# Ledger of designs, part 360: VH-VL binders against q0aze0

Target 1, 268 residues: q0aze0
Amino acid sequence: MKIILVNNRFKENTEKKAQEIAGQLSALNVEVIIDNGLDEPYAGTVDFIMVLGGDGTMLRAARRYGQRAIPVLGVNMGTVGFLSNIEINELAEYLPLILREEYSLEARMMLEVAVFQQQSLLTRVFCLNELLLRSNSPRMLSFALEISGQKLEPYRGDGLIVSTTTGSTAYSLSAGGPIADPQLDAFIVTPVASHIINKRPLVVSPEREISLHLLEEREAIIGIDGQIKMDFGAENRVLIKRAPHPLLMVNLKAKPFFTSIDRSLQRQ
Short names: E, the ipSAE of ESMFold2; O, the ipSAE of OpenDDE; V2, 0.75 times the mean of E and O plus 0.25 times the DockQ between their complexes.

## First folded at step 14 (VH-VL)

Design DD9 (framework fv_inotuzumab)
Fold by ESMFold2-Fast, scan of step 14:
Structure DD9 (fold): chain C 268 residues (1-268), chain A 121 residues (1-121), chain B 112 residues (1-112)
Amino acid sequence: as target 1 above (268 residues)
Amino acid sequence: EVQLVQSGAEVKKPGASVKVSCKASGYTFTNYYIHWVRQAPGQGLEWIGGINPSGGYTTYRRKFQGRVTMTADTSTSTVYMELSSLRSEDTAVYYCTRDYEGTYLFSFDYWGQGTLVTVSS
Amino acid sequence: DVQVTQSPSSLSASVGDRVTITCRSSQSLADDYGDTFLSWYLHKPGKAPQLLIYGISNRFSGVPDRFSGSGSGTDFTLTISSLQPEDFATYYCLQGTDQPYTFGQGTKVEIK
């Protein structure tokens, strides 16, 4: 068996813990590859991916490996998050189940984001949470949104978020989007500080294609999962689709989504 | 064992279209992108475009946009590249090759044997 | 577009020689996450190209250990430590960081 251990290069003690776990797995005749984000993603075949850290580390793992249809387990390193399934102090208890493949998988949709300059493809990226289009200056953006060939009236505001259901609790939530059951497949389209009355978040079929372009030259960026940023100008266009493969998340124990989100929200 | 097997050589007149096939075996067809790369006589390798067989999503180098169409048939694990309005400059060996497009893994790991397309009067 | 240039365009060598081929990009090939997609290919007349090295320095399966890759940023090198008869071929580097994906113009390794 070959396992990738993904850790956060910016988190204290995570590298040391990853090496300790790698040693334990090697003693059980498991081949281990450590991915701390500094090198290229491991290109060889692997049987399992173990993510050590919080949600940010899982987002990185999803971008790097999510399209390979390999089981991915989130292991919480003492922080809180929505994408981990077990705690680090539970790993020893669950290792026999992992090695015997005695677990279930939950599929989480991903976005495929393609950025064009006119008709030329500049880059393609996959992500688990969202694409954000936003102004990079004090000036409001004017932009066009098209959903499956349907051209909407122009948007004016600070930007737009196109999110997966997994991403509904991330930046889309802070911008006024709905909380969505991650078991659903859907795009959530949430305006950022729109100046147009009644520009509300939209929940649309994951089979739809979403395109965005600027109607005026402005300083803008597109952001991916809050971790990748790219310049975006009036000559650029972005196309967003459902990614070909979902992220396959490992379930070793019940983690109730609705009670977890209820506890985390600021409430009256 | 991963294999990509391409259709045989073609001779076409200027203005015609050519359709080259690439049949994949030895892996899950829908898990990998297929790209097309050509080499004209005396020139280097040139990337043409790619297709995601799972959704049929395509991307093409700008100079081929409007002339190239890539399609995939999942029932036969076959990718097709059709190039229209052929010119003598399109004379080349065309290769299909396998890889992921994205931010985490990219290389052309396995290649078809090549298809010579000759465009002459 | 990212331009990639190889040097030399051709070289003459004998079996047993150490051969070095350089690939330079017009801009850094590291993406926003720090990943660098630079690969090397061997191409012989009448045969398909073969992947030799991916991700700057990783040998593809079945590739002899006389082939090695190194580099960072904009400067990359393919080294053949002891040239063998089957190594007389044209070598290409490929940048995969930005589309359109671009190959270098090729380096032909010829018999002296």
Scores: ipSAE 0.000, ipTM 0.392, lowest interface PAE 15.3, mean pLDDT 84

## First folded at step 16 (VH-VL)

Design EE1 (framework fv_ragifilimab; at its last look DockQ between E and O 0.90; V2 from the best seeds 0.84)
Fold by OpenDDE, look of step 16:
Structure EE1 (fold): chain C 268 residues (1-268), chain A 122 residues (1-122), chain B 113 residues (1-113)
Amino acid sequence: as target 1 above (268 residues)
Amino acid sequence: QVQLVQSGAEVKKPGASVKVSCKGSGYTFTGYYMYWVRQAPGQGLEWIGVINPDSGGTKYNQKFKDRATMTVDKSISTAYMELSRLRSDDTAVYYCARGREYETYLDYFDLWGQGTLVTVSS
Amino acid sequence: DIVMTQSPDSLAVSLGERATINCKSSQSVLYDYDNKNYLTWYQQKPGQPPKLLIYWASYRESGVPDRFSGSGSGTDFTLTISSLQAEDVAVYHCQQYYSTPLTFGQGTKLEIK
């Protein structure tokens, strides 16, 4: 068995723990690769990905490895989140199941985000939560939203979020988007402070494509999963599709989503 | 060994073009954005542009938009930067550099070529 | 464009003493979406390309000695060498990657007094 341990380079405690776990796994004749995000994603074949940390680390892991159809386990290290399945102190208990591949998988839809400079593809990213388009100034943006060739009325506001159902509990939620069942595949399109009072979030089929571009010579910012930043101007276009592969999240322990939401909302 | 190796020094006349090459090795060439940066003698660094070696997508500094052309040959892990209509003030050391974060073109550089001196003189 | 201004242009410091180089951006390079400062520091020795020292304003690149540190947030940043060594003689550059065009400071030449 070959496992990638993903940790957060900015959190020393996760690095330390990754080393410890690597040692333990090695003692069990498991080949281990540690990925703290500083190097390129490991290109070789692996059987399992273990993410040590919170939701942010999971999001990064998803972007790096999500397209490879590898089981990904979130191991929480003391933070509140939605993407971890077990706690770090439970790892020893569940390790035999992992090694025997006795676990279930939950497929989570990801976004394929393509950013174009004129007609040329500048960057493509697979992400688990969301794309955010927002103004780079206190001024509102004017931008066009197109869904499967259907041109909506121009948007005016601070920005727009296109989220997966997984991402519905992230930034989209803060912007007034609906909470979506993570077992459902859909786009959540949430306006950010639209000047149109009745501009409501849209739930869009994963079979559709979403296109965004600015209607003015202004600069905006694209954000992805709260970890990626890109410029976005009049010469740019963003195309959002369902990623060709979902993230395969490992389910070792039952974690009720809706009860967790209630708990989290009380904290906000 | 992870490295970027650039082509040799160039001497050009005003109005001519120069094409500098940059070969990457020791890493996945298409997985990292390639940047071009120049440095005039005794001056600071100036960003020219960025290219996605996988897709060929480019973004240029507006200052060079009409004169600089970045391309890649993925088969030999080589990036190219061509600067046309050369002027005396284009005399500089030109560097290729790899972006660290790979997920975005807004990046800093963890790997540099050795630099290519381009001298423009009549 | 974000203008990066370093200070001083040149600095002479005695061996073993603290060297401080400042970098100011014309606008904030702190991104509220990820709470990161898009600021990096490079060291450049004569005849060599720049070498990455600090990224995200305060994180040292692997292999960089502990005496180097980056600090600051928003528009004001500082590179500190706690105890100057002979091999630290170089030009230091700050760079923002908050927005395009990517821009650099004018550089600071650090010499031994």
Scores: ipSAE 0.834, ipTM 0.927, lowest interface PAE 0.6, mean pLDDT 94
Fold by ESMFold2, look of step 16:
Structure EE1 (fold): chain C 268 residues (1-268), chain A 122 residues (1-122), chain B 113 residues (1-113)
Amino acid sequence: as target 1 above (268 residues)
Amino acid sequence: QVQLVQSGAEVKKPGASVKVSCKGSGYTFTGYYMYWVRQAPGQGLEWIGVINPDSGGTKYNQKFKDRATMTVDKSISTAYMELSRLRSDDTAVYYCARGREYETYLDYFDLWGQGTLVTVSS
Amino acid sequence: DIVMTQSPDSLAVSLGERATINCKSSQSVLYDYDNKNYLTWYQQKPGQPPKLLIYWASYRESGVPDRFSGSGSGTDFTLTISSLQAEDVAVYHCQQYYSTPLTFGQGTKLEIK
């Protein structure tokens, strides 16, 4: 059995714990690859991914490995978020089940984001929570949203968020979007500080394609999961679709989403 | 070994074109953005542009947009930068460089080619 | 465009002493959402390409000696060499990657006094 152990190299406690866990797994004849974010993603065959840390580390793991249909377990190391399943002090208890592959999987929709410079694909990135389009100047943006070729009336404001249901509790929520059941597949489209009062959040079928472009020359930013940043200008457009594969999240311990909402949000 | 190896020095007349090559080895060539940067004698570094080696998509510094052309041949892990309508102030060392990550071109460079001196003189 | 200005243009420092190089950007390179400064430092020796030293303003690249450190935030950044060694004679460049065009400081030449 081969696993990837993901941590954040900028968080010393996760790096030390990753080394300890790797040693324990190696003693059980498990091959371990440590991904602390420095090297390129491991390209070989892997059976399982264990993420040590909070939601931010899970977001990076999802972007690096989510399209490979590999089970991913979130292991919390302090601050309880929305993407961990077990606590670090419970790992030893659940390890036999992990090794025997006795767990269920929950599929979480991801976004596929393609940013074009004029007609040429400049970047393609996957996203677990959201894409943010935001002004990079004191001036508001004027931009167009198209959903499967259907042009909506122009937006004016600070920007727009296109999130998954998993991302509904992240920036989308702060911008006035709904909390969504993460088991649903949907886009949630949430305006950011819109000057047009009738621009309300939209919940959109995952089969749709979403396109964004600026209607006038302005400096803007595309943000992905709050962790990846790109320029966005009048010569750019972005196309957003459901990613080919969902993130496969491991479920070892029941984690009731609805009864835990307030507690989880207070900790973020 | 992870490396970028560039083509040799060039001497050109004003009005000509030059095409510099950059071969990447020891890493997944299409997994990182490729950048071109130049350094005129006694001057600082100047970014020319970036290419996504997987898609061929490019973004140029506006200063070079109408004269620079960046391309890639994925089959031989080689990037190219062609600069046309050369002027004497294009005399510089031209570098290719690799970004850290695939996910964005707003990045710093952890690997540089050895540089290619291009001299433009009448 | 974000203009990067280094100071001083040249610096002479005795072996074993502290060297300090400053870099100022014309606008903030701190991205509030990830709380990172999009600023890096390179070392360039004569006849060689630049070599990465510091990224995200303060994180040392693997293999870079502990005597190199970066600090600062927003618009003001500092590269410090705590105890200058002979091999540290070079030109040092800062670079922002907050926005395209990617831009560099003009460079600071460091010499042994």
Scores: ipSAE 0.803, ipTM 0.902, lowest interface PAE 1.0, mean pLDDT 91
ESMFold2 (binder alone), look of step 16: mean pLDDT 94; pTM 0.961

Design EE10 (framework fv_ragifilimab; at its last look DockQ between E and O 0.93; V2 from the best seeds 0.87)
Fold by ESMFold2, look of step 16:
Structure EE10 (fold): chain C 268 residues (1-268), chain A 122 residues (1-122), chain B 113 residues (1-113)
Amino acid sequence: as target 1 above (268 residues)
Amino acid sequence: QVQLVQSGAEVKKPGASVKVSCKGSGYTFTGYYMYWVRQAPGQGLEWIGVINPDSGGTKYNQKFKDRATMTVDKSISTAYMELSRLRSDDTAVYYCARGREYETYLGYFDLWGQGTLVTVSS
Amino acid sequence: DIVMTQSPDSLAVSLGERATINCKSSQSVLYDYDNKNYLTWYQQKPGQPPKLLIYWASYRESGVPDRFSGSGSGTDFTLTISSLQAEDVAVYHCQQYYSTPLTFGQGTKLEIK
């Protein structure tokens, strides 16, 4: 059995813990690849991915490996979030179940985001939480939203969030979007500081294709999962659709989403 | 080993064009953005543009967008930058560079080619 | 365009002493959503391409000696060499990657006094 241990190179405690766990797994004849985020994603075949850290580390793991249909386990190292399943001090208890593949999987929809410069594809990225379109100046944006070729009336405001249901508890929530059950597949489209009457958040079928472009020349930014940044201007267009594969999250320990909402939101 | 190897020095007259090549080896060529940067003698560094080697998509510094053309040949892991209508102030060392941040073209460079001196003499 | 201004243009420092190079951007290069400063330092020795030293303003690249450090945030950044060695003679560049066009400071030439 071959697994990837994902940690964050900027947090020394996760590096040391990854080495400890790799030693434990090697003693059980498990081949271990450590991914601290510096090098390119491991390209070879693996059976399982273990993420050591909080939601931010899981977001990176999802972008790197989520399209490969490999089970991903979130292991919390002290910060309560929405994406971990077990605590680090419980790993030894659950390790036999991991090795026997005795766990269930929960699918989480991801976004596929394509950014074009004029007619040419410049960037394609995957996203677990959200795409943010945001003004990069004090001036508001004027932009067009199209849903499966249907052009909505122009937007005016600071920007727009296109979120998965998993991302509904992230920036979309702060911008006034609904909390959504992460087992639903949907886009949540949340305006940011809109000055146009009746631009309410939209919940949109995952079968739709969402397109964004500016109607005036302005400095704007595309943000992905709060971690990846790109320029956005009048020569750009963004296309957003459901990613080909969901993130396959491992369930070893019951962690009810609805009872955890208050705890997770209180940490804000 | 991981490296970028560029074509050799060139001497050109004003009005001509030059095409500099950059061969990547030891890493997944199409997995990282490729950048072109130049350095005039005794001066600082100037970004020309970036290309996504997988899609062929490009973004140029406005200063160069009507004269520079970046392309790739994936089959030989080679990027190209062609600069047309050369002027004497285009005399510089031209570098290719690989971006560390492969998810975005807003990045910094962990791998540089050796540089190609292009001299434009009137 | 974000203008990057380094100071001083040239610096002479005795062996074993501290060298300090400053870089200022015309706009903040701190991205509020990830709390990262989009700033990098390069070392360029004579006849060589630039070499990565510091990324995200303060993180040292692997293989770079621990006498090199970066600090600062927003618009003001500093590269420090705590104890200058002979091999540190080079030109040092800062670079922002907050927005395109990607831009560099004009460079600071470091010499042994």
Scores: ipSAE 0.808, ipTM 0.905, lowest interface PAE 1.0, mean pLDDT 91
Fold by OpenDDE, look of step 16:
Structure EE10 (fold): chain C 268 residues (1-268), chain A 122 residues (1-122), chain B 113 residues (1-113)
Amino acid sequence: as target 1 above (268 residues)
Amino acid sequence: QVQLVQSGAEVKKPGASVKVSCKGSGYTFTGYYMYWVRQAPGQGLEWIGVINPDSGGTKYNQKFKDRATMTVDKSISTAYMELSRLRSDDTAVYYCARGREYETYLGYFDLWGQGTLVTVSS
Amino acid sequence: DIVMTQSPDSLAVSLGERATINCKSSQSVLYDYDNKNYLTWYQQKPGQPPKLLIYWASYRESGVPDRFSGSGSGTDFTLTISSLQAEDVAVYHCQQYYSTPLTFGQGTKLEIK
């Protein structure tokens, strides 16, 4: 068995734990590759991905490896989040199940985000939570939203979020988006501080395609999963689709999503 | 060994064009953005543009938008930067550099070519 | 465009002493979404390309000695060499990657006093 341990390069505690766990796994004849995000994602074949840390680390892992159809386990290290399945102190208990591949998988839809410079594809990213389009100034943006070729009335506001259902509990929630069942595949389109009262969040079929572009020559910012930044101008366009592959999240322990929402949100 | 190797020094006349090559090795060429930066003698660094070696997508410094052309040949892991309508103030060492952040073109550079001196003189 | 201004243009420091180089951006390079400063430092020795020292304002690149440190946030950043060594003689550059065009400071030449 070959496992990738993903940790946060900026969190020393996760690095130390990754080394420790790597040692333990090696003692069990498991080949381990540690990915702290500084190097190129491991290109070789692996059987399992273990993410050590919080939601942020999981998001990064998802972007790096989510398209490879590899089981991904979130191991929480004392943070509050929605993407971890077990706690670090539980790892020893569940390790035998991992090694025997006795676990269930939950498929989580990801976004395929394509950013174009004029007609050329500049960046393509697969992400688990959301894309954020936001103004780079105190002034509101005017931008166009198209859904499956249907042009909506221009948006005026601070920005827009296109989120997966997984991402519904992230920045979309802070912007007033609905909480979505993570077992549901859908886009959540949430306006950010829209000056148009009737602009409500949209729940959109994953079969549709979403496109964004500015209607004025102003500078905006694209954010992805709160970890990737790109500048965005009138000469840019964003195309958002359902990613071709979902993230396969490992379920070793039942996690009551809806019963824990209030508690989790209060802690954030 | 991970490295970028650039083409040799060039001497050009004003109005001419120059094309500098940059070959990557030791890493996945298409997995990292390639940047072009120049440095005039005794001066600071100036960003020319960025290219996604996988998609061929480019973004240029507006200063060079009408004169610079970046391309890639993925089959030989080589990036190219062509600068046309050369002027004397284009005299500089031109560098290719690899971006550390593969997910965005807003990046910093962890690997540099050795540089290519381009001299423009009448 | 974000203008990067380094200070001083040149600096002479005695061996073993602290060297401090400042870099100021015309606008903030702190992104509130990810709470990161999009600022990097390079070291460039004569006849060589720049070498990455610090990224995200305060993180050292692998292989960079501990005596190098980056600090600051928003618009004001500092590269510090706690104890200057002979091999540290070089030109140092700051660069922002908050937005395009990517821009550099004018460079600071560090010499031994």
Scores: ipSAE 0.896, ipTM 0.940, lowest interface PAE 0.5, mean pLDDT 94
ESMFold2 (binder alone), look of step 16: mean pLDDT 94; pTM 0.958

Design EE11 (framework fv_ragifilimab; at its last look DockQ between E and O 0.89; V2 from the best seeds 0.86)
Fold by OpenDDE, look of step 16:
Structure EE11 (fold): chain C 268 residues (1-268), chain A 122 residues (1-122), chain B 113 residues (1-113)
Amino acid sequence: as target 1 above (268 residues)
Amino acid sequence: QVQLVQSGAEVKKPGASVKVSCKGSGYTFTSYYMYWVRQAPGQGLEWIGVINPDSGGTKYNQKFKDRATMTVDKSISTAYMELSRLRSDDTAVYYCARGREYETYLGYFDLWGQGTLVTVSS
Amino acid sequence: DIVMTQSPDSLAVSLGERATINCKSSQSVLYDYDNKNYLTWYQQKPGQPPKLLIYWASYRESGVPDRFSGSGSGTDFTLTISSLQAEDVAVYHCQQYYSTPLTFGQGTKLEIK
């Protein structure tokens, strides 16, 4: 068995733990690759990905490896999040199951985000949560939204979020988007502080394509999963599709989504 | 060894064009954005543009958008930067540099070529 | 364009003493979405390309000695060498990658006093 351990390059505690776990796995004749995010994603074949840390680390791992259809386990290290399945102190208990591949998988839809400079593809990213288009100034942004060739009325506001159902509990939620069942595949299109009061979030079929472009010569920002930043101007276009592969999240134990959400909302 | 190797020094006349090459080795060439940066003698660094070696997508400094052309040949892991209508103030060392952040073209550079001196003189 | 201004242009510091180089951006390079400062520092020795020292304002690149540190946020950043060594003589550059065009400071020449 070959496992990638993904940790957060900016958190020393996760690095230390990754080394520790790597040692333990090696002692069990498991080949381990540690990925702290500083280098290119490991290109070799692997059987399992273990993500050490919070949701942010999981998002990064998803972007790096999600297209490869590899089981991904989130191991929480004391943070509050939605993407981890077990706690770090539980790892020892569940390790035998992991090694025997006795676990269930939950497929989570990802986004394929393509950012074009004029007609050329500049960046393509697969992401688990969302794409954000936001104004780079205090002024409202005017942009066009097109869904499967259908041009909507121009959007005027601070921005727009296109989220997966997984991402519905992330920035989309803060922007007033609906909470979506992560077992459902859909796009959630959430306006950010729209000038038009009647602009409501849209739930869109994963079979459709979403395109965004600016209607003015202003500078905007593209954000992906809250971790990637890109410039976005009049010469740019974004195309969003369902990723060709879902993220395969490992379920070692039951985690009630709606109960967790309810609890989280009460804490805010 | 991970490295970027650039083509040799060039001497050009005003109005001419120059094409500098940059060959990457020791890493997956298409996985990292390639940047071009120049440095005039005794001056600071100036960003020219960025290219996605996989897709060929480019973004240029507007200062150079009409004169600079970045391309790649993936088959030989080589990036090219051509600068046309050369002026005396284009005299500089031109660097290719690899971006650390592969997910965005907004990056910093963890690997540099050795530089290519381009001299523009009458 | 974000203008990067370093200070001083040149600095002479005695061996073993602290060297401080400042970099100021014309606008904030802190991105509130990811809460990161898009600022990097390079070291450039004569006849050589720049070498990455610090990224995301405060993270030291692998292989860079501990005496190098980056600090600051928003528009004001500082590169500090806690104890100057002879091999630290170089030109230091700050660079923002918050937005295009990517821009650099004018460089700071660090010499031994």
Scores: ipSAE 0.885, ipTM 0.939, lowest interface PAE 0.5, mean pLDDT 94
Fold by ESMFold2, look of step 16:
Structure EE11 (fold): chain C 268 residues (1-268), chain A 122 residues (1-122), chain B 113 residues (1-113)
Amino acid sequence: as target 1 above (268 residues)
Amino acid sequence: QVQLVQSGAEVKKPGASVKVSCKGSGYTFTSYYMYWVRQAPGQGLEWIGVINPDSGGTKYNQKFKDRATMTVDKSISTAYMELSRLRSDDTAVYYCARGREYETYLGYFDLWGQGTLVTVSS
Amino acid sequence: DIVMTQSPDSLAVSLGERATINCKSSQSVLYDYDNKNYLTWYQQKPGQPPKLLIYWASYRESGVPDRFSGSGSGTDFTLTISSLQAEDVAVYHCQQYYSTPLTFGQGTKLEIK
């Protein structure tokens, strides 16, 4: 069995712990690859991915490995978020189940994001939580939203969030979007400080294609999962679709989403 | 061996064009953004642009937009930068570079070609 | 365009002493959502391409000696060489990657005094 351990090289506690866990797994004749984010994603065949850290480390793991249909387990190492399943101090208890593949999987929709520069593809990236379009200046944006070729009335404001249901508890929530059940597949389209008062959040079928472009030249940013940054200007457009594969999240320990909403948000 | 190998030095007259090549080896060529940067004698570094080697998509420094053309031939893992309507102040060493950050073109460079001196004189 | 200004333009330091090079950006290169400074330092020896030293303002590239360190945030950044060695004679460049065009400081030439 071959396992990837994903940690965040910018958080020392995860790097040390990843090495300790790798030693324990090696003693059980499990091949271990440590991915601290420094090198390119491991391209070889693996059976399981273990993410050591919080939601941010899971977001990176999802972008790196989510399209490969490999089980991914979130292991919390401190602050409780929405994407961990077990605590680090419980790993020894659950390790036999992991090795015997005795767990269930929960599928989480991802976004596929394509950013174009004058009709040529400049960037393609996957996304677990959200795409953010926002102004990078004191000036508001004027921009067009199209859903499956249907042009909505122009937007004017600070920007727009296109999130998954998993991302509904991230920046979309702060901008006034709904909390969504992560088992639903949908886009949640949330305006950011809209100057047009009748622009409300939209919940959109995952089968739709969403596109954005500016109607005036302004400095804007595209952000992905709060971790990837791109320039966005009048020569750009972005196309957003459901990604070909969902993230396959491992479920070892019951995590009751609805009863934990307030507690989970408070712990962050 | 992970490396970027560039074409040899060029001497050109004002008004001509030059095309510099950059061959990547030892890594997955199409997975990383390729950048072009130049350095005039005794001067600092100047970014020309970036190309996505997989898609061919480009973004240029506006200073070069009307004169520079970046392309890629994926079949031979080679990037090209052509600069037209050369002037004497285009005399510089031209570098290709690979970005560390592969998810975005807003990045820094962990691998550089050896440089190609282009001299423009009458 | 984000203008990167280094100081000093040249610096002479005795072997074994500390060298300090400053880089200032015309606007913040700290991205509030990831809390990272989009700034990198390169070393360039004569006749060679630049070599990556420090990324994200403060993280040392693999194989770079411990005497090199980066610090600062927002608009003000510093490269420090704690104990200058003869092989450290080079031109040092900072680079921002917060936005395009990607821009570099003008360079700082480090010499042994």
Scores: ipSAE 0.816, ipTM 0.906, lowest interface PAE 0.9, mean pLDDT 91
ESMFold2 (binder alone), look of step 16: mean pLDDT 94; pTM 0.955

